# Designs tried in a protein design chat: VHH binders against q96p44r230to412. Part 6

Target 1, 183 residues: q96p44r230to412
Amino acid sequence: GFDILLGLDVNKKVKKRIQLSPKKIKGYEVTSKVDLSELTSNVFPEGLPPSYVFVSTQRFKVKKIWDLWRILTIDGRPQIAVTLNGVDKILLFTTTSVINGSQVVTFANPQVKTLFDEGWHQIRLLVTEQDVTLYIDDQQIENKPLHPVLGILINGQTQIGKYSGKEETVQFDVQKLRIYCDP

## First folded at step 21 (VHH)

Design l3
Fold by OpenDDE, fold request of step 22:
Structure l3 (fold): chain B 183 residues (1-183), chain A 123 residues (1-123)
Amino acid sequence: as target 1 above (183 residues)
Amino acid sequence: EVQLVESGGGVVQPGGSLRLSCAASGFTFSSYSLYWYRQAAGIERELIAAIYSSGHTYYVDSVKGRFTISRDNSENTMYLQMNSLRAEDTGLYYCARKEYKFVPGTYETYDIWGQGTLVTVSS
């Protein structure tokens, strides 16, 4: 698996820490003044497998649309993204598609609104070659089919906490951001 | 309003040098990755260099070792130093900032472009 926070050197870039104890950090308070981006090749040197699990633990007060995590092409287009729409209180999952290059899956289940209550929540996306399943706080929310995907290119940037379509950083708190590779 | 304005183009002989500038306004310059494109006559616009927010850079193979992309965040300006210019470098050069918006089932791209500056390499 891949620790995305580690790959992006969040511990070095983010100065504000959320303490669990004097000796243990619970998470990071990310401000708009920080840029959390890195070449994808430095984070995922071998790219991502077709099947994987995205796991994040975060809280936020954002009322706009923002990408919690995204992998961009060399020219700044999303290949993979987990997007939180604070306007409609839904979650979008972007991935590649053999049909037209990109596909966006919308999770608009009423339970998705839970993510926007400003509390800590875990997002888990189980991505396979056939579908993507959203879990929130270990509860299965919804399963959506996927068109066949393409492998990602790793010559662009990986970013977290960005307004969608822009590169300004969103203010949010994060404890965990990790990819697990499933067989 | 987001705006990009290129300058520095001109006519040079093969082997010569030019320095292009891209003056940006209307957004937090230091937060953004920026790109240089060029378009030769009868050819599609091509990405030639990028400077990412992380500080990393990209160059297309044909300009590697000859072109250098840089930025001055205090001046909201991106540069392209072009050395050892060749006839095939002739074209309109554009700076760009990228943007996208979600639409049902996918997203649309909305790249922001300047008007371009003409570079002519000719003996």
Scores: ipSAE 0.928, ipTM 0.959, lowest interface PAE 0.4, mean pLDDT 96
Fold by OpenDDE, fold request of step 22:
Structure l3 (fold): chain B 183 residues (1-183), chain A 123 residues (1-123)
Amino acid sequence: as target 1 above (183 residues)
Amino acid sequence: EVQLVESGGGVVQPGGSLRLSCAASGFTFSSYSLYWYRQAAGIERELIAAIYSSGHTYYVDSVKGRFTISRDNSENTMYLQMNSLRAEDTGLYYCARKEYKFVPGTYETYDIWGQGTLVTVSS
């Protein structure tokens, strides 16, 4: 798997730590003054497999639309993204599509609203070539089909905690951000 | 309002040098990746260089070793130093910032462009 926080050197870039104990760090408090970006080739040297699991543990108070995680093309277009819509309290998953280049899956199940209660929650997205399944705090929320996908290009940037469509950083807290292969 | 203004274009002989500038306003400059494009007559616009928010840079093969992209965040200005210019470098040069928004089922992109600055390389 891939530790995205490690790949982005979050421990070096983010100065504010959330302590679990005096000796253990629970997570990172990301502020708008930090830029969490890196070349995708430095984070995913071999790209992403066709099937994978995205796992994140975060809390936030953002009332706008923002990308928790995104992989961009060389010219700044999203290839893959996990987006939190703080306006409608829904989750969007962006991935590639052979049909028109990109597809966005909307998870608007009422249970998704729980992500926006400002508490710690775990997001899991099980992505296969056929579908994507959203789990919240180990509870399956919804499964949605995918159009056939293309492999991602790794010559752009990977970013976390950005306002959608923009590159300003949102304020949020994160404990875990990982990709697991071979789910 | 987001605005980009290119300058520094002109006429130079082959082997000469130019330094282009892109003055930005209306957004948090230091947070953004920025791009240089160029468009020769009768040819589609092409990405030639990028400076990413992470500090990394990209160059298309045809300009590698000759062009250098840089930025001064205190001045909200991006630059393109062009050395060893060739006739094929002639064209309109644009700086750009990227934007996108979600629509049902996908997203739409809309790039922000300046008016461009003309670079002419001729003997």
Scores: ipSAE 0.929, ipTM 0.959, lowest interface PAE 0.4, mean pLDDT 96
Fold by ESMFold2, look of step 21:
Structure l3 (fold): chain B 183 residues (1-183), chain A 123 residues (1-123)
Amino acid sequence: as target 1 above (183 residues)
Amino acid sequence: EVQLVESGGGVVQPGGSLRLSCAASGFTFSSYSLYWYRQAAGIERELIAAIYSSGHTYYVDSVKGRFTISRDNSENTMYLQMNSLRAEDTGLYYCARKEYKFVPGTYETYDIWGQGTLVTVSS
């Protein structure tokens, strides 16, 4: 597995740190003036496998729709995205699809609303070739099927913490944001 | 209101140079990736260069080494320096800011375009 925050140079770009006494875990306060963007080829030079696990631990106050993590095409379109919809209090997962180029999966189980209580929460997405499973705070929430995926194009940007479809940075706190390719 | 205005087009000899400008307003310019597209007669608009919010750039092979994209965040302006121009570079040049929104099952695009500036390369 590897750390997307380090891949986007978080230690240089984010000056504010959070020491959490209950957990004694290093955290980052991402302000609206920070740009956590990098060429995907510098972060994922071999792309992503069709199966992987995404893990993030964050808290936020924003009530709008924003992409916690996204991988864009050369021309700025989402290939992969984990999206927090604060309007409806749901989570969206975007990935590639052989039949239409992309697919967007909606996680709308009532337990997903817990993510929006301004507290720290862990999101885990277990992505396989056949489905994606959402876990929140170590509890399985929903499993959704996927159409077959394509490999990603790596000539665009990978970004953390942007309003959906836009490029202003969302103010939020993050402890962990990682991809695991091995079990 | 978000607006993009291109300028700097004109008529130039093969081998000549032009510098295009894209003046932007109504948004936090430094936060956004910006794009140059070109539309030749009978062809769909094609991406030719991008300057990303991170500062990284992208060029299609046909312009790489001849065109340079740049930006001045203090003046909210993106530029395209076009050198060694060829007849096939003739067309309308547009700058763009990309935008999308998620809808059920997919996303839809809401890109913002300028009105274009004409570049004609002829003897």
Scores: ipSAE 0.833, ipTM 0.921, lowest interface PAE 0.6, mean pLDDT 91
Fold by OpenDDE, look of step 21:
Formats: structure tokens, sequence, C-alpha cells
Structure l3 (fold): chain B 183 residues (1-183), chain A 123 residues (1-123)
């Protein structure tokens, strides 16, 4: 698996920390003044497998559309993204597609609104070659089919906490951001 | 309003050097990755260099070792130092910032360009 927070050196870049004790860091308070970006090749040197699990634990007050996590092409287009739409209170999953290059899956289940209550929640996306399943706080929310995917190119950037379509950083809190390769 | 303005182009002999500038305004310059493109006559624009928000850079093979992309965040300006110029480097050079928006089922991409600056390498 991959610790995305570690790969992006969040512990070095983020000044504000959430602590359980003076010696134990529970998470990070990410501000708009921080850029959490890294070359994808430094985070995922072998790219991503066709099947994986994305896991995040975060809280936020953002009322706009933002990418919690995204992998961009060399020219700045999203290949994979987990997007939180604070306007409609839905979650979008972007991945590659053999049909037209990209596909976006929309999770608009009413339970998705829970993510936007400003509390800590866990997002888990089980991605396979056939489908993607959204879990929130260990509860299965919805399963959506996927078109066949392409492998990602790793010569661009991986970013977290960015406004969608832009590169300004959003303010949010994060404890965990990981990819597991054996779902 | 987001704006990019290129400058520094001109006529130079093979082996010569030029330094291009891209002055940016209307957005948080330091937060963004920026790109240099060029377009030769009759050919589509090609990405030649990028400087990412993380500070990392990209170069197309044909310019590696000759071109250097850099930025001054205090001046909201990106640069392209071009050394050992060749005839095939002739073209209109553009700086760009990227953007995209989600639409149902996919996303649409947008490129923000300057007016370009002409580089002519000839004997």
Amino acid sequence: as target 1 above (183 residues)
Amino acid sequence: EVQLVESGGGVVQPGGSLRLSCAASGFTFSSYSLYWYRQAAGIERELIAAIYSSGHTYYVDSVKGRFTISRDNSENTMYLQMNSLRAEDTGLYYCARKEYKFVPGTYETYDIWGQGTLVTVSS
C-alpha cells in the first residue's frame, strides 16, 4: 500500500497539527497556504494497479467543489480523483476510460451528505476493473459500474486538498490518506 | 481576470540564446503549475516545458539540456531560458495555465493562454 500523506511529506509541509498528546500526532490541519503536491512517480513509482482501495479520514467545512485527492497528467488533467462537491453534497470519482480517456462516477446517495456535516468521516472506495464501491464510516453506500480503465501516467503530479479545476489549496483536516493494493 | 503575457521573443542565429518571460495576473501565481508551449508553422502546439507547483520541472526531449524553465513568485513571472537555439526551435511560444470543470459523466478542459511571443532562429 501507499501512504499518500507520507508520500507528499505532509508532516513537513503542514505546520498545524492535530494532537492526541504532546508526542502523538493524530492528523493535520491543512490551510490554504500549503501546497500538497508531488510528482506521481515519487508517490506511486509503479503507478496504480487495476484494483485498489482508497481510504481517507477527513473533516472539512468547504462548501465548494474540491479534490481530496487527484492524479494529474503531465499537462494538468485529472486521471484519477476523489472529489467532494460541497454545493450538492455529493462525491465524484474520476478515473481513466478506454472509451473516451476519462470517466466520472457520481455518488449522489442521500447518505453521502453525511460527509459534509463537518465531522470526522472515513471514505473508502473499493475500485475494481468492473466497478467502484463507496463506503462511508464502514457502511456500504453505493456500487457503480466502470468502463474499462487505462493505466495512469506517472509523469505528472499527485495532489490533495485542491479546488477542482484549480490549484489553490482548500482548508481541511486529514488523519489518513492511503491506497491499499490488495482489496 | 486571469491573464498571461509573453515577451522576449526575437530573431537569433543558431547557437544563440533568448530568455522568454510570462507575466501573470488575476490568480494566485505561486499556487499554480505553469507551462510553455510552442507552435511551429503548420504544426500543432506542443508542450515543451512545465514547472509544477511542487517545484519540479518537465522538459520535452528536444529541449532537454538547452532550455530552463523557472519562476519568480514575487514578480508573478515565469521564464524560459533558451540556449543553443536551433532552426527547429523557431515558432510562436506560449505560456499557459490549465483548468477543468466537471460535467455530467466527465469533465471539460480549459487552457488559458497568452498572445504568444515569436522566436525565429535563422542564419
Scores: ipSAE 0.916, ipTM 0.953, lowest interface PAE 0.4, mean pLDDT 96
Fold by ESMFold2, fold request of step 22:
Structure l3 (fold): chain B 183 residues (1-183), chain A 123 residues (1-123)
Amino acid sequence: as target 1 above (183 residues)
Amino acid sequence: EVQLVESGGGVVQPGGSLRLSCAASGFTFSSYSLYWYRQAAGIERELIAAIYSSGHTYYVDSVKGRFTISRDNSENTMYLQMNSLRAEDTGLYYCARKEYKFVPGTYETYDIWGQGTLVTVSS
């Protein structure tokens, strides 16, 4: 796997910590003054496999639409994105597609609204070649089909915590942000 | 209002140099990746260089080693230093700030462009 927080050097860039356990687990308080961006080739030097698991643990007060995680093309277009839409209280997943280059999957099940209660929540997205499944706090919420994907290009940036379609940083707290691969 | 204004274009002989500027206003300049595109007659705009918010740069192969993108965040200005210019570098040069919004099933682009500055490389 890949630790995205490590790959974006969050421990160096984010000074304020949240002590979640005296012994082992710490979180990061990300402010709007920090840019959490890195070349995708430095984070995912072999790209992403066709199937993977995205896991994040975060809390936030943001009411706008923002990308928790995104992988952009060289010219700033989303190839992959996990988007929290605070206006409608839904989650969007963007990935590549042989049809039109991209596809955006909407998770609008009422249970998704719990992500927006300002508490800590775990998001898990199980991505396969054929579908994507959303879990929130270890509960399976929805499964959605995917059109066939294209491999990602690694010559652009990977970012976390940005307003959707823009590059200002969202204020939020994060404990975990990882990709697990199934070899 | 977000605005980008290019300057520094002109006529130059092959092998010559030009420095383009892109003055930006209306947004937090240092937060954004910025891009230079060029448009030759009869074709679509093509990306030639980027300077990312992270500080990393990207160049297409045809300009790598000849062009240098840079930025001065205190002056809200991006630059393109163009050396060893060739006839195929002739075109209208644009700076851009990228923006997108999700719509059902996909995304749409809402990029901000300058009006362009003309570079003519002629012998």
Scores: ipSAE 0.830, ipTM 0.919, lowest interface PAE 0.6, mean pLDDT 91
Fold by ESMFold2, fold request of step 22:
Order: structure tokens, then sequence, then C-alpha cells
Structure l3 (fold): chain B 183 residues (1-183), chain A 123 residues (1-123)
């Protein structure tokens, strides 16, 4: 697996910690002052397999639309994105597609709104060649079909915590951001 | 208002050099990746170089080793140093700031472009 927080050097870039105890750090308080970006080739040197699991644990107060995680092309377009839409309180997943280059699936089940209650929540996306399944706090919420994907290009940037389509950093707290390649 | 203004274009002989500038205003310059594109007559704009928010750079093969992208965040300005210019480098050079928004099923682009600066390489 891959630890995205480690791959983007979050421990060096983010000054504020969320402590579990005086000795233990539970997570990171990300402010708008940092840039959480890195070349994709430095984080995912062999790209991503067509099947993988994305897992994150975060809390946030942001009411706008933002990308928790995204992988961009060389010219700044989303190949993969996990997007939290605070306006409609839904989750979007973007991936590549042999049809039209990209595809965006929407998770709008009412249970998705719990992500926006300002508390800690775990998001898990199980991505296969045929579909993507959303889990929130260990509950399966929705499954959506996918058109066949293409491998990602690794010559652009991987970023976390950005307003969608823009490059300002969102203020949020994060404990875990990982990819598992063996679902 | 977000604005990008290119300058520094002109006429130069093959093998010569030019330095282009892209002055930016209306946004937090240091937060954004910035791009140079080139457009030959009758053809769509093509990406030639990028300088990312992380500080990393990218060049297409046709300019790698000849062109250097850079930025000065204190002056809100991006530069393109072009050396060993060739006839095929002739065209309008644009700087860009990329933007997109998600819409149902896909995304749409809202890129911000400068007016372009003309580079002519001729003997």
Amino acid sequence: as target 1 above (183 residues)
Amino acid sequence: EVQLVESGGGVVQPGGSLRLSCAASGFTFSSYSLYWYRQAAGIERELIAAIYSSGHTYYVDSVKGRFTISRDNSENTMYLQMNSLRAEDTGLYYCARKEYKFVPGTYETYDIWGQGTLVTVSS
C-alpha cells in the first residue's frame, strides 16, 4: 500500500498536530497556508492498478466543493479525484475512462450527508475494473458502475486538500489517507 | 479580476534567444501552477511547459533542453527563456492558469489565458 500523507511529506509541511496524548499524534490540522502537492511519479512511481482501495479519515467545516485527493494530468486536469461537495452534501469520484477520457460518479445517498456534520469520518472507496463502492464509517452506502478505465499518467501532480478546480488549500483535519492495492 | 499579460515576443533569427514574461494579478500567485502554451497558425494551442505549485517543472520533448520556465513569486511573474530557437517555434505564446469545475458526469474547463505574444523565428 501507499501512505499519501507520507508521500506528500505532510509531517514536514503541516505544523499543527492533533494530539491523542502528550506523546501520541492523532492527526494533522491542515491550514490554508500550506501546499500539499507532489509529483505523482514520486508518490506512485508505477501508477495505480485498475483495482484499489482508497481510505481516508478526516473532519472539516468547509461548505464549498473541494478535492480531498486528486491526481492531475501534466496540464492540470483531474484523472482521479475524491471530491466533497459541501453545497449539496454529496461525494464525487472521478477516474479515467476509455469513453470520453474521464468519468465522474456521484454518491448522493442521504447517508452521505453524515460526512458533513463536522465530525471525524472514515471514507473508503473500493475501486474495481467494473464499479466503485462507497463505505462511510464501515457501512456500505452505494455501488456505482464504471466504464473501462485507462492507466493514469504519472507526469503531473498528486494533491490533497484543494478547492475543486483551483489550487488554494482547504482547511481540514486529517488522520489517514492511504491506498491499498489488494482489495 | 484574474489577469495574465504576456510580453517579450518579437522577431529573431534561427539559433537566437528570447525571454517571455507573464505578469499575473488578481489571485494568490504562489498557490498556482502556471503554463506556457504555443499556437502555430491554423493549429490549436499546445502545451510546451509548466511550473507547478510544488516547484517542479515540466517540458514537452520538442523544447526540453532549449526552453526554461521560471517564476518570481514576489513579482507575480512567470518567465520563459527560449534558446536555440527554430523556425517551428514561430507562433503565439500564451500563459495560462488552469481551472475546472465538476458538472454532472464530467468536468468543464474555466482556464484563464493571456492575450498572447507573437514570436517569429525567420532568417
Scores: ipSAE 0.821, ipTM 0.913, lowest interface PAE 0.7, mean pLDDT 92

Design l4
Fold by OpenDDE, fold request of step 22:
Structure l4 (fold): chain B 183 residues (1-183), chain A 123 residues (1-123)
Amino acid sequence: as target 1 above (183 residues)
Amino acid sequence: EVQLVESGGGVVQPGGSLRLSCAASGFTFSSYSLYWYRQAAGIERELIAAIYSSGHTWYVDSVKGRFTISRDNSENTMYLQMNSLRAEDTGLYYCARKEYKYVPGTYETYDIWGQGTLVTVSS
């Protein structure tokens, strides 16, 4: 798997840390002054497999639309993204599509709104070649079909904690951000 | 309002050099990746260089080793140093910032452009 926080050197870039104990870090307090970006080739040198699991543990007070995680093309277009819509309290998953290049899946189940209660929650997205399943705090929320996907290009940037469509960093807290290659 | 203004274009002989500038305003300059495009007559606009917020850069093969993209965050200005210019480098050069918006089922892309600056390489 891939530790995205490690790949982006979050421990070096983020000064504010959430302590679990004097010797253990619980997470990071990301501020707007930090840029958490890296070349995708440095984070995912072999790209992503067709099937994987995205796992994140975060809390936030953002009332706008923002990308918790995104992989962009060389010209700044989303290939893959996990988006939190603080306006409608829904989650969007963006991935590639053989049909028209991109597809966005919307998870608007009422249970998704729990992500926006400003508490710690785990997001898990099980992505296969056929579908994507959203889990919140180990509870299955919804399963959505996917059009066949294309492989991602790794010559752009990977970013976390950005306002959607922009590159300003949102303020949020994160404990874990990881990709598992064996669902 | 987000604004980009290119300058520095002109007429040069083959083998000559030019330095283009892109003055930016209306957004947090240092947070953004920026891009140089060019458009030759009768040809679609092409991406030629990028400078990412992380500090990394990218170049199209045809300009590698000749062009250098850089930025001065204190001046909100991006640059394109062009050396060893060729006739095929002739065109309108644009700086750009990217943006997108999610819509049902997909997203729409937006490019923020300047007015462009003309580069003419001729003997």
Scores: ipSAE 0.927, ipTM 0.959, lowest interface PAE 0.4, mean pLDDT 96
Fold by ESMFold2, fold request of step 22:
Structure l4 (fold): chain B 183 residues (1-183), chain A 123 residues (1-123)
Amino acid sequence: as target 1 above (183 residues)
Amino acid sequence: EVQLVESGGGVVQPGGSLRLSCAASGFTFSSYSLYWYRQAAGIERELIAAIYSSGHTWYVDSVKGRFTISRDNSENTMYLQMNSLRAEDTGLYYCARKEYKYVPGTYETYDIWGQGTLVTVSS
């Protein structure tokens, strides 16, 4: 699997760590002063496969709409994004689409609201060519169909922890943020 | 209010140089990627250069090696140094900050543009 945090050089950019126990430090405190951005060609030089698994473990207090992870075009448009909508307490998944260039899938099952309780939660998205399935804390929550996807363009930026549609950094804590490309 | 103001356009002979400025206000300048677009008569605006928040740059092939995008975060200003100008570089030059918002099923764009500065390359 690929560690997106390491690919964006998190160890150099984020100095604050979260201590889980006296002998275990496994989290990063991402502050608004940090910029976790990198050229997508440096992070995913071959793009993404048609099927993959996204996994993240985070906690946050922010109540606005923000992208936990996003891959942008040259001109700053989302191709892939995992979005936490703190206003409605829902999760959005954005990916490419043959039909209109992009598609945005909404996960609004009441169990999704658990993500917004300020505690640590694992998000897992199983992405296939036909659908995307959301798991929260190892429970399957919802499955949604996808229109056929296109491969991503790698000539823009990959970013972590940004307000949606904007480029200010969201303050949040993260332990894990990975892609598994061999489903 | 978020605002972008271009300056530095003018008339120049082929082979000449010109430096455009984009003064920004109303937002945290250093957090944002910024863009130069060019619009020739009768043509849609085209992206010609970008400077990302990370510091990485991108150029369209037609200007690569001749134009240089840069920024000064302490002065909230982006620049475009234009060397070896050609007649086909004539047009209105805009700076832009990109913005979008999610709506059901998709997203909508709300990009912020300057008013443009005219560059004319003529003998």
Scores: ipSAE 0.834, ipTM 0.917, lowest interface PAE 0.7, mean pLDDT 92
Fold by ESMFold2, look of step 21:
Structure l4 (fold): chain B 183 residues (1-183), chain A 123 residues (1-123)
Amino acid sequence: as target 1 above (183 residues)
Amino acid sequence: EVQLVESGGGVVQPGGSLRLSCAASGFTFSSYSLYWYRQAAGIERELIAAIYSSGHTWYVDSVKGRFTISRDNSENTMYLQMNSLRAEDTGLYYCARKEYKYVPGTYETYDIWGQGTLVTVSS
């Protein structure tokens, strides 16, 4: 798999580490002064396949709407995004679409609200050509259909931890943020 | 209030140079990617250059090698250095900050624009 945090140079940009286990597994404390942004062509030089698995482990206190991960177009629009909506306590997934260029899928099952309890949680999104399935803490929560997707453009930025639609950095803690292309 | 104010436009001969400025206020300038667009008569606005929050830049092919985007975060100002100007570069030049919000099924855009500065390339 591919480690998105390393692709955005997290070890250089984030000074503070969080010890999470006896084996010295560390998380990262991302502050509002950090900018985890990089050209998508430097992170995903061959693009992203239509099927993949996104996995993240994070905790946060933010009550606003923010993108845990996003891939933007040249002109700053989301092509792919995993969005935590702290207002409604739901999760949004954005991807490309042959219809209208993009599509936004809403995961509003009541179990999604557990993400917002300020504790550590694992998000797993299994993305296929036909659907996307959300898992939280190893529990399957919901499956949603997708319209056919387009490939992503790689000449914009990939970013982690930004308020949705904006570019200020969200304060949160993260241990894992990875893509697996052979699910 | 978020504001963008362009300046530096004027009349210049083909082959000449101009430097445009975009003065920004009301937001954390260093956090944002910023964009230059131009609009020639009878043509829709065209994105011509971007400077991303990461510091990387992008240019449309028609200006690459002739125009240089830059920023000074201490002055909250973005610049566009335009060299080797051509008649087809004539138009209104706008700076922009991108913004969007999610709505059911999609997102909507709420971009912030300056009022534009006119560049005329003629002899």
Scores: ipSAE 0.823, ipTM 0.918, lowest interface PAE 0.7, mean pLDDT 91
Fold by OpenDDE, fold request of step 22:
Structure l4 (fold): chain B 183 residues (1-183), chain A 123 residues (1-123)
Amino acid sequence: as target 1 above (183 residues)
Amino acid sequence: EVQLVESGGGVVQPGGSLRLSCAASGFTFSSYSLYWYRQAAGIERELIAAIYSSGHTWYVDSVKGRFTISRDNSENTMYLQMNSLRAEDTGLYYCARKEYKYVPGTYETYDIWGQGTLVTVSS
């Protein structure tokens, strides 16, 4: 698996810590002054497998559309993204597609709105070659089919906490951001 | 309003050098990755260099070792130092910032371009 927070050196880049105890860090308070970007090749040197599990634990007060995590092409286009739409209170999953290059899956189940209550929640996306399944706080929310995907190019950037379509950083808190291989 | 303005183009002999500038305004410059493109006559516009927000850079093979992309965040300006210029480097050079918007089922892309600056390499 891949610890994305570690791969992006969040511990070095983010100054504000959420403390569990004097010596234990619960998470990171990410501010708009921080840029959490890295070359994808430095985070995922072998790219991503066809099947994986994305896991995040975060809280936020954002009322706009933002990408919690995204992998971009060399020219800044999303290949993979987990997007939180604070306007409609839905979650979007972007991945590659052999049909037209990209596909975006929308999770608009009413239960998805719980992510936007400003509390800590865990997002899990089980991605296979056939489908993607959203879990929130260990509850299965919805399963969506996927078109066949292309392998990602790793010569662009991986970023977390960015406004969608932009590169300004969103203020949010994060405890965990990880990819598990071979689900 | 987001704006990009290229300058520094001109006529130069093969083996010569030019330095292009891209002056940016209307957005938080230091937060963004920026790109240089060029378009030769009769050829599609091509990406030739990128400088990412993280400071990393990328170059197309044909310019590696000859071109250097850089930025000065205090001046909101990106640069392209072009050395050892060749006839095939002739074209309009553009700086760009990228943007996209999610729509049902996909996303739409928006490229922000300057007016371009002409580079002519000729003996």
Scores: ipSAE 0.928, ipTM 0.959, lowest interface PAE 0.4, mean pLDDT 96
Fold by ESMFold2, last read:
Structure l4 (fold): chain B 183 residues (1-183), chain A 123 residues (1-123)
Amino acid sequence: as target 1 above (183 residues)
Amino acid sequence: EVQLVESGGGVVQPGGSLRLSCAASGFTFSSYSLYWYRQAAGIERELIAAIYSSGHTWYVDSVKGRFTISRDNSENTMYLQMNSLRAEDTGLYYCARKEYKYVPGTYETYDIWGQGTLVTVSS
């Protein structure tokens, strides 16, 4: 698998740490002053397989729409994104599509609203060639079909913690951001 | 208001050089990736160079080694140094800041463009 926090060199870029217990330091406090961006070819040199699992553990107070993780084209368009919509309290998943180039899947189940309670939550997205399944805190929430995907281009940037469609950094806390190629 | 203003275009002989500027205002300049596009007559705009927020750069193959993108965050200005110019480099040059918004099922683009600056490479 891939550790996105390691791939974006978060330990050098983010100075503030979060201590979760006296003996355990587990997370990073990301402020609006850092830029968590890296060339996708440096993070995912072979791209992503058609099936993978995205896992993140975060907390945030942001009420706007922001991308927890995104992979952009050379010209700044989303190929993959996990988006937290604080306005409607829903989660969006963006991926490539043979139809129209991209597709955006909406997870609007009422249980998704728990992500926005300012507490720590784990998001898991199980992505297959046919569908995507959302888990929150180890509970399966919703499954959505996908149109067939295209492979990603690795010649742009991978970013975490950005307002959607923009490049200012969101203030949030993160413990884990990983891709697993097999469950 | 977010604005981009290009300057520095002109007429130049083949093999010559020009330096384009893109002055930006109305946003946190240092946070953003910025882009140069070229539009030749009768052709859609094409991306030719990018300078990413991370500091990395990208160039289309036809300009690689001849053009250099750079930025001065203290002056809110991006530059394109164009060397060894060729007739096929003739066109309108635009700078851009990318923006998009999610709508049901997809996203829509709301990119910000400058007015363009004309580069003519001819004898």
Scores: ipSAE 0.835, ipTM 0.920, lowest interface PAE 0.6, mean pLDDT 92
Fold by ESMFold2, last read:
Structure l4 (fold): chain B 183 residues (1-183), chain A 123 residues (1-123)
Amino acid sequence: as target 1 above (183 residues)
Amino acid sequence: EVQLVESGGGVVQPGGSLRLSCAASGFTFSSYSLYWYRQAAGIERELIAAIYSSGHTWYVDSVKGRFTISRDNSENTMYLQMNSLRAEDTGLYYCARKEYKYVPGTYETYDIWGQGTLVTVSS
């Protein structure tokens, strides 16, 4: 798999650490003054397979709409994104589509609101060629169908922690951001 | 509120040089990737260079080695140094800041563009 925190050099760019007692899991306190961006070709040199699992563990107070993770085209458009909508307390998943280039699926099950309680939560998205399934804290929440996808272009940037559609960095805490390519 | 203003266009002979500027206001300039586009008569506006928030740059093949994108975050200004100019470089040059918003099922673009600066390469 791919470690997105490693790929974006988070350990070098983010100085503040979150030390857990008894020191089992460490995290990063991301402030608005850092830029967590990298060329996609440096993070995912072979792109992404058609099926993969995205896993993140984060805590945040943001009440606006922001992208936990996104992969952009050369001209700054989302190809893949995991978006936390703090206004409606829902989760959006963006991926490529043969229809109009992209598709955005909405996870609005009431259980999704738990992500916005300012506590630590694990998000897991199981992405297949036919659908995407959301898990929160090991509980399956929703499954949504996908239109056929296209491969991603790796000639733009991969970013974490940005306001949606914008490039200011969101203040949030993160322990884990990974892609797994095999079940 | 957000504003981009290009300058530095003009008439230059083939092989000559120009430096374009894009003055920006109304946003946290250093946080944003910025883009140069050009539009020749009868052709769709094309992306020719980008300077990403990470500091990485990108160029379309036709300008690679001749054009250099740069930025000065203290002056909120992006530049395009254009060397070895050719007739096919003639056109209206725009700087852009990208923006989008999610709507049901997709996203909509709300890019910010300048008014453009004209570059004419002629003998």
Scores: ipSAE 0.837, ipTM 0.922, lowest interface PAE 0.6, mean pLDDT 92

